VHH binders against EG45-like domain containing protein 2 (EGC2). Designs and how they scored, part 2

Target 1, 105 residues: EG45-like domain containing protein 2 (EGC2), of Arabidopsis thaliana (Mouse-ear cress) (q9zv52)
Amino acid sequence: AQGKAVYYDPPYTRSACYGTQRETLVVGVKNNLWQNGRACGRRYRVRCIGATYNFDRACTGRTVDVKVVDFCREPCNGDLNLSRDAFRVIANTDAGNIRVVYTPI

## First folded at step 1 (VHH)

Design b05 (framework vhh_gocatamig_d2)
Fold by ESMFold2-Fast, scan of step 1:
Structure b05 (fold): chain B 105 residues (1-105), chain A 121 residues (1-121)
Amino acid sequence: as target 1 above (105 residues)
Amino acid sequence: EVQLVESGGGLVQPGGSLTLSCAASGFTVSSNYLAWYRQAPGKKRELVAGIYSGGSTVYMDSVKGRFTISRDNAKNSVYLQMNSLRAEDTAVYYCAADLEYYDSSGYFDYWGQGTLVTVSS
């Protein structure tokens, strides 16, 4: 699947699934992926394929595995709201909004 | 029509403060993501701060603790409070909005014209 990803900053303490958690490679998902909370605990492998606008060298070429811990409420500006920890693995945070490929694992 | 108008830029000495304002029309700021970007000559445009519809915020590492993004829903405006300004903060600052109506475009849909911030003695 392809979509957009944005990020949010720590602390990751207002998670819809668990309230809080020790894991920092986490994601909040948009309504279409949330499935009435069934998404909690799902894991995705995420790869950056470019910025949503012209941004030189947005992607690092790495992948990151993330756990769903939160719901990204409408309007959500990406399909995935990655933790900053997760976003920085795959992309330059200055890009802010990126296109991604994400796969359930 | 949709537009964003920035104001508040100017010349300030290192260590000083400025507040930038972004007045939005044609959509509701409380229901959308808005962000401040900046671009210095010869550099690419970079995200400085963003605010989501739910009120959560994001910041570039070099501005954390110095800059604060906020909104005033009654005035349909977004602000960037900039404290402890440094020479490296000199740039044109842009307000941007990513509206749900245009989510499938994959871009920030609307940009302001920019406001110049110069940090110099």
Scores: ipSAE 0.000, ipTM 0.186, lowest interface PAE 15.9, mean pLDDT 81

Design b06 (framework vhh_gocatamig_d2)
Fold by ESMFold2-Fast, scan of step 1:
Structure b06 (fold): chain B 105 residues (1-105), chain A 122 residues (1-122)
Amino acid sequence: as target 1 above (105 residues)
Amino acid sequence: EVQLVESGGGLVQPGGSLTLSCAASGRTFSSYALAWYRQAPGKKRELVAGITSGGETVYMDSVKGRFTISRDNAKNSVYLQMNSLRAEDTAVYYCAKDWGSYEYSDYGMDVWGQGTLVTVSS
């Protein structure tokens, strides 16, 4: 699937699924992916395919595996709200909003 | 629901300064991030500067040290102070709700303003 990703900053302590967790490669998902909480614990492999606007060299070329721990409440600026730790693996955080490919694992 | 209205654009000579303002409607102003984007003639729209609900900022490389973004939650406003303006800064400047940071809000929808034109020429 393709979508947009944004990020949120640590500490990752207000998770809808678990309240708190040790993992830092985590994601909150938009309503359509949340499925009334059924998404909790799902894992996705995510890669950046570019910024949603004009931004030179947004992507690092790497992939990151993330665990769903949170709900991205409206207005959610992307389909995936990646932890900053996860976003930084795949993209320049200055890009802020990126297009991604994400696949269940 | 949320409406953004930009102002402060105009014609200025290279090396000059302008302050852009963006007034936002709504009771939830302090809970979301705001950003300034610009679109130059023949170019794609690009992020210039952003500010989180907590006041953390991000800037495009070419404006670092010249531009400053700030917010005033009591006035429901965000500002872009532009110093040492260059011909390459000529663009329509847009105020937008959020760019990267997740922020809570009482309603859905991403929001863009109408824009304000900045022309830097001699």
Scores: ipSAE 0.000, ipTM 0.149, lowest interface PAE 13.0, mean pLDDT 77

Design b07 (framework vhh_gocatamig_d2)
Fold by ESMFold2-Fast, scan of step 1:
Structure b07 (fold): chain B 105 residues (1-105), chain A 119 residues (1-119)
Amino acid sequence: as target 1 above (105 residues)
Amino acid sequence: EVQLVESGGGLVQPGGSLTLSCAASGFTFSSYELAWYRQAPGKKRELVAGISSGGSTVYMDSVKGRFTISRDNAKNSVYLQMNSLRAEDTAVYYCAAVEYDFWSGYDYWGQGTLVTVSS
């Protein structure tokens, strides 16, 4: 599937699924992926395909595996709200908002 | 040797159309994601359109409905059909290929092709 990704900063507390978790490669998902909390614990492999606006070389070319631990609450500017730790693996954080391909694993 | 060679740029009037082509060699084309980026004078380079190895597409909001990206794996080529061109579409357009592999996930870039939209 394709979508948009943004990021949020540590500490990764107040997670809807578990409150707090040890993993730092985590994601909050927008309502369309949340399924009343049934998304908790799902894992996706995420890859950047470019910025959503003017930004040179947003993508690193790497992939990252993330665990769903949170609901991306409004205002949610993407389908995936990646932890900063996860976002920086796949993209330059200065890009802020990126287009991604994500697949279940 | 990896090569991406763009063609099809030129001068066109507002409302006109152009088709950009990118011919690729030196890598397993069908496994790669391909994209068109553009850079206007004094602006940052931006993603215009992308197409995954599976054929899924993504577009910048200002080109949706006007531009169409497609790929032909048998010909190792990616295309950008540009319709209803506007002055703000004036830019150098770059073809890019991105590998899914973590160990060699760097972008390959073409030399660029200039598109000028002017009367």
Scores: ipSAE 0.000, ipTM 0.123, lowest interface PAE 16.8, mean pLDDT 80

Design b08 (framework vhh_gocatamig_d2)
Fold by ESMFold2-Fast, scan of step 1:
Structure b08 (fold): chain B 105 residues (1-105), chain A 119 residues (1-119)
Amino acid sequence: as target 1 above (105 residues)
Amino acid sequence: EVQLVESGGGLVQPGGSLTLSCAASGSIFSDYALAWYRQAPGKKRELVAGISTGGSTVYMDSVKGRFTISRDNAKNSVYLQMNSLRAEDTAVYYCATEVTYEITVSDYWGQGTLVTVSS
């Protein structure tokens, strides 16, 4: 699937799924992916395909695997709210909002 | 459907300040991320600053610390506050909705407002 991703900063406590968790490669998902909490613990492989703005060389060319630990409540800035740790693997954090391909794993 | 109208451009001396405004009409403003671009004479258009629907911001390196982007959804407006202006900031400034990945959504651009920084 294709969508948009933004990021949030540590600490990654107060997750809707677990309250807290040890993993830092984590994501909060928008309502359509949340499925009344059934999404908790699902994993996605995410790749950056460009910035939503005209931003030169936003993508690193790498992929990152993330675990769903949170719900991104409306207004959610993207389909995926990646941890900063996850976002910086795939993109320059200065881009802020990126277009992504994400696949269940 | 979204129409963007910029205002606030003008002639200012180096070191001066200026605030640009962009007012949106038509479609639902709060659903869009917004950006300011500029195009200097003889140069390509470049991103200056962007703001997401939730208020996250990005800036080009040469304006960080000098420019601030903000939005007011109640007024359907986005702003660019420009401080410590330099001659190289001289350009036409454009307000735009974010580039989309959906073929059914088009980018919207304003007509631009000229900022001239000179003595």
Scores: ipSAE 0.000, ipTM 0.122, lowest interface PAE 16.3, mean pLDDT 78

Design b09 (framework vhh_gocatamig_d2)
Fold by ESMFold2-Fast, scan of step 1:
Structure b09 (fold): chain B 105 residues (1-105), chain A 119 residues (1-119)
Amino acid sequence: as target 1 above (105 residues)
Amino acid sequence: EVQLVESGGGLVQPGGSLTLSCAASGFTFSNYDLAWYRQAPGKKRELVAGIGTAGDTVYMDSVKGRFTISRDNAKNSVYLQMNSLRAEDTAVYYCARDYSSEWPEFDYWGQGTLVTVSS
């Protein structure tokens, strides 16, 4: 699927799925992907395909595997709210908002 | 000079198969991610499939299980095997180097090859 991704900062200890948890390659998902919490524990492989706004060379060319641990509450500026640790693997954090392809694994 | 040359497009009936090929030159092929994009009439250009340097792959949801991307580093080529073709797969298919790029022009180096799925 395709969507937009933003990021949130550590610590990643507060999550809708697990309350507190220690994993750092994690994601919160927007309402359309959340399914009343049934998304908890799903894993996606995420790739950056460009910045949402004008930004030179946002993508790193790498992929990251993330686990759904949270709900991205409105206003949610993307479909995926990646942990900063996950976002920085695939993109320059200065881009802030990126277009992504995400695939269930 | 970077060059990507697509081939293999054509007219095929629903349920049929096609293999697209992309021959690359002008760069160290094994060092780059490669991808297939498509653009249907009246639609935006979209990423169909990508393959990384380690052979990791990504696919658009609607083609998963039907399309397979592969690469041959010895031949400097990337392929898209398309099975169980549907009318909705009708598009011009483009080969791209480094599909993680933010620039649409950078993601596209070839002229494209037309795939028409019709009875």
Scores: ipSAE 0.000, ipTM 0.106, lowest interface PAE 18.2, mean pLDDT 80

Design b10 (framework vhh_gocatamig_d2)
Fold by ESMFold2-Fast, scan of step 1:
Structure b10 (fold): chain B 105 residues (1-105), chain A 122 residues (1-122)
Amino acid sequence: as target 1 above (105 residues)
Amino acid sequence: EVQLVESGGGLVQPGGSLTLSCAASGFTFSTYWLAWYRQAPGKKRELVAGITSGGSTVYMDSVKGRFTISRDNAKNSVYLQMNSLRAEDTAVYYCAAEYTYVEGYDVTFDYWGQGTLVTVSS
């Protein structure tokens, strides 16, 4: 699937699934992926395919595996609200909003 | 109701110029990031040019020096001035608006126009 990804800053301490968790490679998902909490604990492999803006070298070329721990409350910035830790693995955080391919694992 | 309406597309000869306009309604235009995308048949939409709420601009490499994006907040409009047009610029051009705030989160509300066709042909 393709979508948009944005990020949120630590601490990751108010997650809808677990309250708090040790993992920092985490994601909050938009309503269509949340399924009334059934998404908690699902994992996605995420790859950056470009920035929303024409940003020089937005993508790092790496992939990141993330665990669903939160609901991206409306208004949601994209399909995936990645932790800053996860976002910076795949993209320059200055890009802010990126297009991604994400695959369940 | 949110609406973006493009105009200014048409037929033009190689080396010619066109100005695309996008008129917005139903939201606070001045706070939005605005962009022009284009899509040729069978291809994905690609970003051509973007302009932030503060007026900073970005461009696709192949249009730098030929295209200029601008905005007029008083008229709720964004423009794309296209000069030195080439056959490869032929596409449907789309206006898009995105809202972003910077308090540790990016919030994006995407609004899209229906598109306007630009054909560069002799």
Scores: ipSAE 0.000, ipTM 0.099, lowest interface PAE 18.3, mean pLDDT 78

Design b11 (framework vhh_gocatamig_d2)
Fold by ESMFold2-Fast, scan of step 1:
Structure b11 (fold): chain B 105 residues (1-105), chain A 118 residues (1-118)
Amino acid sequence: as target 1 above (105 residues)
Amino acid sequence: EVQLVESGGGLVQPGGSLTLSCAASGLTFSDYTLAWYRQAPGKKRELVAGISSEGSTVYMDSVKGRFTISRDNAKNSVYLQMNSLRAEDTAVYYCTTEWGDYSPFDYWGQGTLVTVSS
């Protein structure tokens, strides 16, 4: 699937799934992916396609695997709310909002 | 069935220009990010340019300022305008919904050959 991704900053202590957790490659998902909490613990492989606006070299060309730990509540600015640690693997954080492909693993 | 069909490839002199077109069918085109990849003889396929559903664009370093990607949702088409072509741009160019590693949800065209020589 294709969607939008934004990021949130550490510490990652407001997790709807686990409260406080130690993993840093994590994601909060929008309600269509949340499935009333059944999404907790699911993993996605995510890659950057480009910025949602004109931004030079937004993508790093790498992929990142992330674990669902949170719900991205409305107004949610993306389908995936990646941890900053995860976002920076795939994209320049200055881009802020990116188009992604995400695949269940 | 989803199809992506490229056209516009050909032989051009160094410094010349070409416009590649890709027509899509069988998908809700406006929902998709689209990209142009290329593969030169003996090299791996690489991303040249991409355009999001909202019109945001990205480019490979070596083509930035020379190539422009655009889309026309009414015509279900994506375009790559290539200016100031160099011998190193010689490759088969592919239209795709893919970006990065393989995904079973992505679609690829058959490719169109661009040769830059004199």
Scores: ipSAE 0.000, ipTM 0.128, lowest interface PAE 15.4, mean pLDDT 81

Design c01 (framework vhh_8h5u_2)
Fold by ESMFold2-Fast, scan of step 1:
Structure c01 (fold): chain B 105 residues (1-105), chain A 120 residues (1-120)
Amino acid sequence: as target 1 above (105 residues)
Amino acid sequence: EVQVVESGGGLVQPGGSLRLSCAASGFTFSSDSYAMGWYRQAPGNQHERVAIITSGGSTNYPDSVKGRFTISRDNAKNTGYLQMNSLKSEDTAVYYCAAEGYYDTAYDYWGQGTQVTVSS
């Protein structure tokens, strides 16, 4: 699927699924992906395909695998709210908001 | 010893069914550390993923097997399954179970493979 991704900063506490978790490659998902909490524990492989605004060379060309641990409440600025640790693998954090392809794994 | 072991392969006629099992030892599927997947390799082809189930129960399948294959897991038995229905000759391959770690301290573990042959 395609969508938009933003990021949030550590500590990754207060996660809706688990409260806290060891993993730092994690994601909170928007209401359309949340499915009343059934999304908890799902994994996605995420690739950056560009910035959502005028930002040259936002993507690193890498992919990252993330685990769903949280719900991205309104105002959620993307479909995926990636941990900063996950976001920086695939994109320049200065871009802030990126277009992504994400695939369940 | 940490490992996964497949069973349930065999010879079946087109349109038939098989259920593959993947038994884990030395770690547990019930922890949130592992996703479980099924992969296959036919002679001359690369490995391809045919099913995955996450620790939370989410599943994914490629179009080639959607509607015919169902992945599941039984945490109490520490065993995963692949139910294969409406088998086609194109499904002939060695099938591998993989437990895939979510982070650096949880390594990936692959089984030895089990042969599935669909032939009349």
Scores: ipSAE 0.000, ipTM 0.098, lowest interface PAE 18.3, mean pLDDT 78

Design c02 (framework vhh_8h5u_2)
Fold by ESMFold2-Fast, scan of step 1:
Structure c02 (fold): chain B 105 residues (1-105), chain A 120 residues (1-120)
Amino acid sequence: as target 1 above (105 residues)
Amino acid sequence: EVQVVESGGGLVQPGGSLRLSCAASGGSISSGDYYMGWYRQAPGNQHERVAIIYSGGSTNYPDSVKGRFTISRDNAKNTGYLQMNSLKSEDTAVYYCARDYGSEYDFDYWGQGTQVTVSS
């Protein structure tokens, strides 16, 4: 599936699923992916396909595997709210908002 | 505004069981986007979530209590529960229930708490 991704900053200590977790490659998901908490613990492989606006060289060309630990509360500016640690693997954080392909693993 | 009252705590031996109750008044314990959860705090420690039940009925637990604790609710009685089995000394804490909106930092209410002590 395709969607948009933004990021949030550490510490990742207020997650809806677990409160706190050891993993830093984590994601909060928008309501349609959240499914009343059924999404907790799901894993996605995420790849950047470009910025949502004209930003040169937004993507690193890498993929990242992330675990769902949180709910992206309104106003949620993407489908995936990646940890900064996860976002920087796939994209330049200065881009801020990117288009992604994400696949369950 | 919703108020909650926890009960059912006490002193129990390791390996024992307790059932905690969370009675809500002034509004529904769980409705719309709100979730009901159980949290605990031992002296000197930050509070941690030990169980959550979502509006759709799915549940989630940290590994420290998974398989031992079970959260449930009775909407007709406006009451939530935490069944605690195979209790360990590390489960000693004050247990709180709260109505939560998607994240621990956005609580509606904390109750007074109920003390659970697991000791020989």
Scores: ipSAE 0.000, ipTM 0.160, lowest interface PAE 15.3, mean pLDDT 79

Design c03 (framework vhh_8h5u_2)
Fold by ESMFold2-Fast, scan of step 1:
Structure c03 (fold): chain B 105 residues (1-105), chain A 121 residues (1-121)
Amino acid sequence: as target 1 above (105 residues)
Amino acid sequence: EVQVVESGGGLVQPGGSLRLSCAASGSIFSTYSYAMGWYRQAPGNQHERVAIISSGGSTNYPDSVKGRFTISRDNAKNTGYLQMNSLKSEDTAVYYCATGEYYDSSGYDYWGQGTQVTVSS
């Protein structure tokens, strides 16, 4: 699937799924992926394919595996709200909003 | 092929204002993808960041200029600006425009030649 990703800053506590968790490679998902909480614990492999606006070389070329721990409430600026730790594996954080390919694992 | 040229420096009295311009040219900038920043160096000091702006318009300022300086850009013209208000003698420096893929100076690929700003009576 393709979509948009943004990020949020640590600490990654107060998640909708678990309250808190040890993992830092985590994601909050938009309503269409949330499924009334059934998304909790799902894992995705995410790759950056470019910025959503003009930003040259936004992507690092790496992939990251993330666990769903939170719900991205409206207004949600992407399909995936990646932890900053996860976002910076795949993209320059200055890009802020990126197009991604994400695949269930 | 990529050139960065500053303009707008000069002599101004304390409390005055100046607007600096940074014109960038080259095929890379036609895509409007690069971040821009303004840096300054006064005698005896290292280069100091005074403002940065991402290609999407996000800005950052150190406390020394926050509220007095404003950075902006016109991507259609490949031009960046620094509006400097309430100038102090401590703002006297050579001001440089830099641009590149990164938000901070460690990743900036292109630097201008500098423009002198002098704040004195």
Scores: ipSAE 0.000, ipTM 0.093, lowest interface PAE 16.9, mean pLDDT 77

Design c04 (framework vhh_8h5u_2)
Fold by ESMFold2-Fast, scan of step 1:
Structure c04 (fold): chain B 105 residues (1-105), chain A 122 residues (1-122)
Amino acid sequence: as target 1 above (105 residues)
Amino acid sequence: EVQVVESGGGLVQPGGSLRLSCAASGFTFDSEYYAMGWYRQAPGNQHERVAIITSGGDTNYPDSVKGRFTISRDNAKNTGYLQMNSLKSEDTAVYYCAAGDYGDYEWSYDYWGQGTQVTVSS
């Protein structure tokens, strides 16, 4: 599936699924992916394919695996709200909003 | 209760200017970890970030508004601002203020305003 990703900063302690968790490679998902909380604990492999804005060299070329722990409440500026730890693996955080491919694992 | 409230929206002609305000209550912007941003959504469009200002005072803008919009904050008044110049019909949207207790940037479960309508039309 393709979509857009943005990020949020630590501490990751306001998680809708678990309140708190040890994992830092985590994601909050938009309501169409949330499924009334059934998304909690799902994992995705995410790859950056470019910036949403005119930003040169946004992607690192790496992939990251993330666990769904949170709900991205409206206004949600993407399909995936990646932890900063996860976002920086795949992209330059200065890009802020990126196009991604994400696959269930 | 913790909240942010926007004001300053309205109807303006192309080429005009508006200044949006974001008043915070229940917390203060003078925290060394607080960042804030402005976001917008027009019908049929996805949500778009239009400006951020970090706790350190660094700002960032997408190309669509760079040079036309300026974000600022007044910690003593506990208020953030978005100065919008050279407005275009494409800037018509509901504008939202967001604030968070983080040193960098945040989108989820932080303090979001109710939104204020900006319409650019002749």
Scores: ipSAE 0.000, ipTM 0.096, lowest interface PAE 18.1, mean pLDDT 78

Design c05 (framework vhh_8h5u_2)
Fold by ESMFold2-Fast, scan of step 1:
Structure c05 (fold): chain B 105 residues (1-105), chain A 122 residues (1-122)
Amino acid sequence: as target 1 above (105 residues)
Amino acid sequence: EVQVVESGGGLVQPGGSLRLSCAASGRTFSSYDYAMGWYRQAPGNQHERVAIISSGGSTNYPDSVKGRFTISRDNAKNTGYLQMNSLKSEDTAVYYCAAEYSSGWYEGMDVWGQGTQVTVSS
């Protein structure tokens, strides 16, 4: 699937699924992906395909695997709210909001 | 849930310097989700913005403080700073830090601190 990703900063506490967790490659998902908490523990492989707004060369060309630990409450500005640790693997954080392809794994 | 706390205020003589800090805590997003501003309220006046730094890093200052105040932010610590030099008695005010969210799940949310007092007096 294709969507948008934004990011949030550590500490990655107050997560809807587990309260907190050891992993730092984590994601909060928008309401349509959340499924009343059934999404907790799901994993996605995420790749950046470009910035949402004017920003050249946003993508690193790498992929990252993330675990769903949180819910991105409406209004959510992306489909995925990636941890900063995860976002910086796939994109320049200066882009802020990026277009992504994400695949269940 | 997101909270902002100012620190660094105090009493200083005209011509002196102070550095104010603004610490964001709780569940926060990247600094690219919001603009950070410093506002002040002097006795008998409404809030005046004295500095702003956008999510993209651009800054703006009113003429009253331009060249004397410098705003900066540290995204790794989720903190903002206001360096105040060449202070004048007219700078006496309660200084407030504000985070103004324009993206992410906090879009449209403004978070204000409780303020820190700056007094410039001989």
Scores: ipSAE 0.000, ipTM 0.096, lowest interface PAE 16.8, mean pLDDT 78

Design c06 (framework vhh_8h5u_2)
Fold by ESMFold2-Fast, scan of step 1:
Formats: C-alpha cells, structure tokens, sequence
Structure c06 (fold): chain B 105 residues (1-105), chain A 120 residues (1-120)
C-alpha cells in the first residue's frame, strides 16, 4: 500500500497499545489502519518514495521495519506517524511529510 | 536459549582491517522481528552501536564508522559479520554481537565480546 508518513519525537514511552514501551522503531497509524486496536503489534516495512511537496533528496533509499504501538488521532497528517528514529532511516527529517510504500510483514 | 559467540578480534595497525564473526544459536538472524547489531565499549566510554542489520537486510551505521564498517550475515550459516576497514586508534574497544529485537534499545549482551586493539 501507498500513503503518507510524518514523524513524532521521543520519548516513545506513551502509546495507545501498550501504555509504556522502550522500542524506538515504532509507528502510530491513522483510523483506517487502526481497526479499533486490532492493529496493535502489526509490523510494516516502509520505504520512502518522495516528499509530499517540493523537497529535493527526501529519501535515503533504505527501508525500515516498524511496529504499530499507537493511534494517530485527528488531525493526523499522514497514514503513518513514524518515530523520528524510524523516519530518519528512510528520509531526511527536514522533509517532514513523505510519500511511502508500506507492506505488512 | 539465545547465545552468540564473537570472534575475529585482535591487534591491528592503524589503517588495517579486521573481520569479526558472530555465531548464533537459539534464533536465526533472518527471523522476522529481529535485528542483529554490533556494539562496542572502550575503556572510560559508554556503549555505542556501530552497526545494525534488520531482518529485511537494511543496514544503519553512525557517522563515526560509516563508509569504513560493513555489517552482513549469512543465513545458511546463521553467522553475522562486521567488516572493519581503515581502522583508527579510536576503534579500540571490546565488540559485542547483539540480537536486537526491533527497536529495543537494550544493552543486554550475551557473549564475552571480542577485543579489537588498533595501535602501532
């Protein structure tokens, strides 16, 4: 699937799924992927395909595997709200909002 | 039980190369949800991660070693590797192979590590 990703800053210790956790490659998902909490613990492989606006060299060419730990409440500016640690693996954080391909694993 | 055995450390001159090995048992490095990393600790310093390879094969390195170190694994042999090139005196440390379940941030080490000393 294709969508948009944004990021949030540490600490990643508060989440809808687990309350507290120490993992840093995590994601909050928008309502359509959340499925009333059934998404908790799902894993996705995510690749950047470009910025959502004009931003040169947004993608690193790498992929990252992330675990769903949170719900991205409205206003949610993407389908995936990646931890900053996860976002920086695949993209320049200065881009802020990127188009991604994400695949369940 | 999860076990790792590190090997390949030794004394090398600045600019030299070493290849470290990590033999695993009780898990495979390609298992979904696992990453394999290399961490190091020098006397007087905190532990630092120098390389990670995720289950899908993607890798990450800090700037201090990027371009000089390469992490890899052989799934058939269930062995991880760290190729270290252009070694510097500040690379002197004990190196540990860590089974890093995605994003754990844990510094739990299972092996004794392997000593790398870079000196003339």
Amino acid sequence: as target 1 above (105 residues)
Amino acid sequence: EVQVVESGGGLVQPGGSLRLSCAASGFTFSDSGYAMGWYRQAPGNQHERVAIIYSGGDTNYPDSVKGRFTISRDNAKNTGYLQMNSLKSEDTAVYYCVKDEYYSGSFDYWGQGTQVTVSS
Scores: ipSAE 0.000, ipTM 0.104, lowest interface PAE 16.4, mean pLDDT 78

Design c07 (framework vhh_8h5u_2)
Fold by ESMFold2-Fast, scan of step 1:
Structure c07 (fold): chain B 105 residues (1-105), chain A 123 residues (1-123)
Amino acid sequence: as target 1 above (105 residues)
Amino acid sequence: EVQVVESGGGLVQPGGSLRLSCAASGSIDSSTYYAMGWYRQAPGNQHERVAIITSGGSTNYPDSVKGRFTISRDNAKNTGYLQMNSLKSEDTAVYYCATEYPYSGDYWEYDYWGQGTQVTVSS
């Protein structure tokens, strides 16, 4: 599936799924993926395919595996709200909002 | 309640130069990790980003202005600048300044566009 990803900063301590968790490669998902909490614990492999707006060389070319731990609350400007730790693996954080391909694993 | 004010537009001959300024005020802080961008809109043309600069100083330009336009910023003053050199008639447009946060990178998700400043390149 394709979508947009943004990021949020540590500490990752207000998780809707688990309250807190030890993992840092985590994601909050927008309502379309949340399914009243049924998404908790679901895992995705995510890769960057470009910036949402004009930003040269946003993608690192790497992939990251993330666990759903949170709901992306308004304002949620993407389908995936990646932890900064996860976003940094796949993209330059200065891009801010990126287009991604994400696959369940 | 962030406000941005553009200035520096005007009428110039082809090949001329202008420097645009964008002053941001209100609930904005230089320690915030935000980008500052310049956009333009000409009658009959689509909206276009012409430059962006991150808080850390990384810049990006479309090919249409690369080498002719330079974006810079003064974080202590919350001010951005666009130096425009070798101006062409196709650069004629209203130029807008926007502040962009990591969650507002879409064309329709900007919180803080200014009033715009007219740039006219004509003989």
Scores: ipSAE 0.000, ipTM 0.143, lowest interface PAE 13.8, mean pLDDT 78

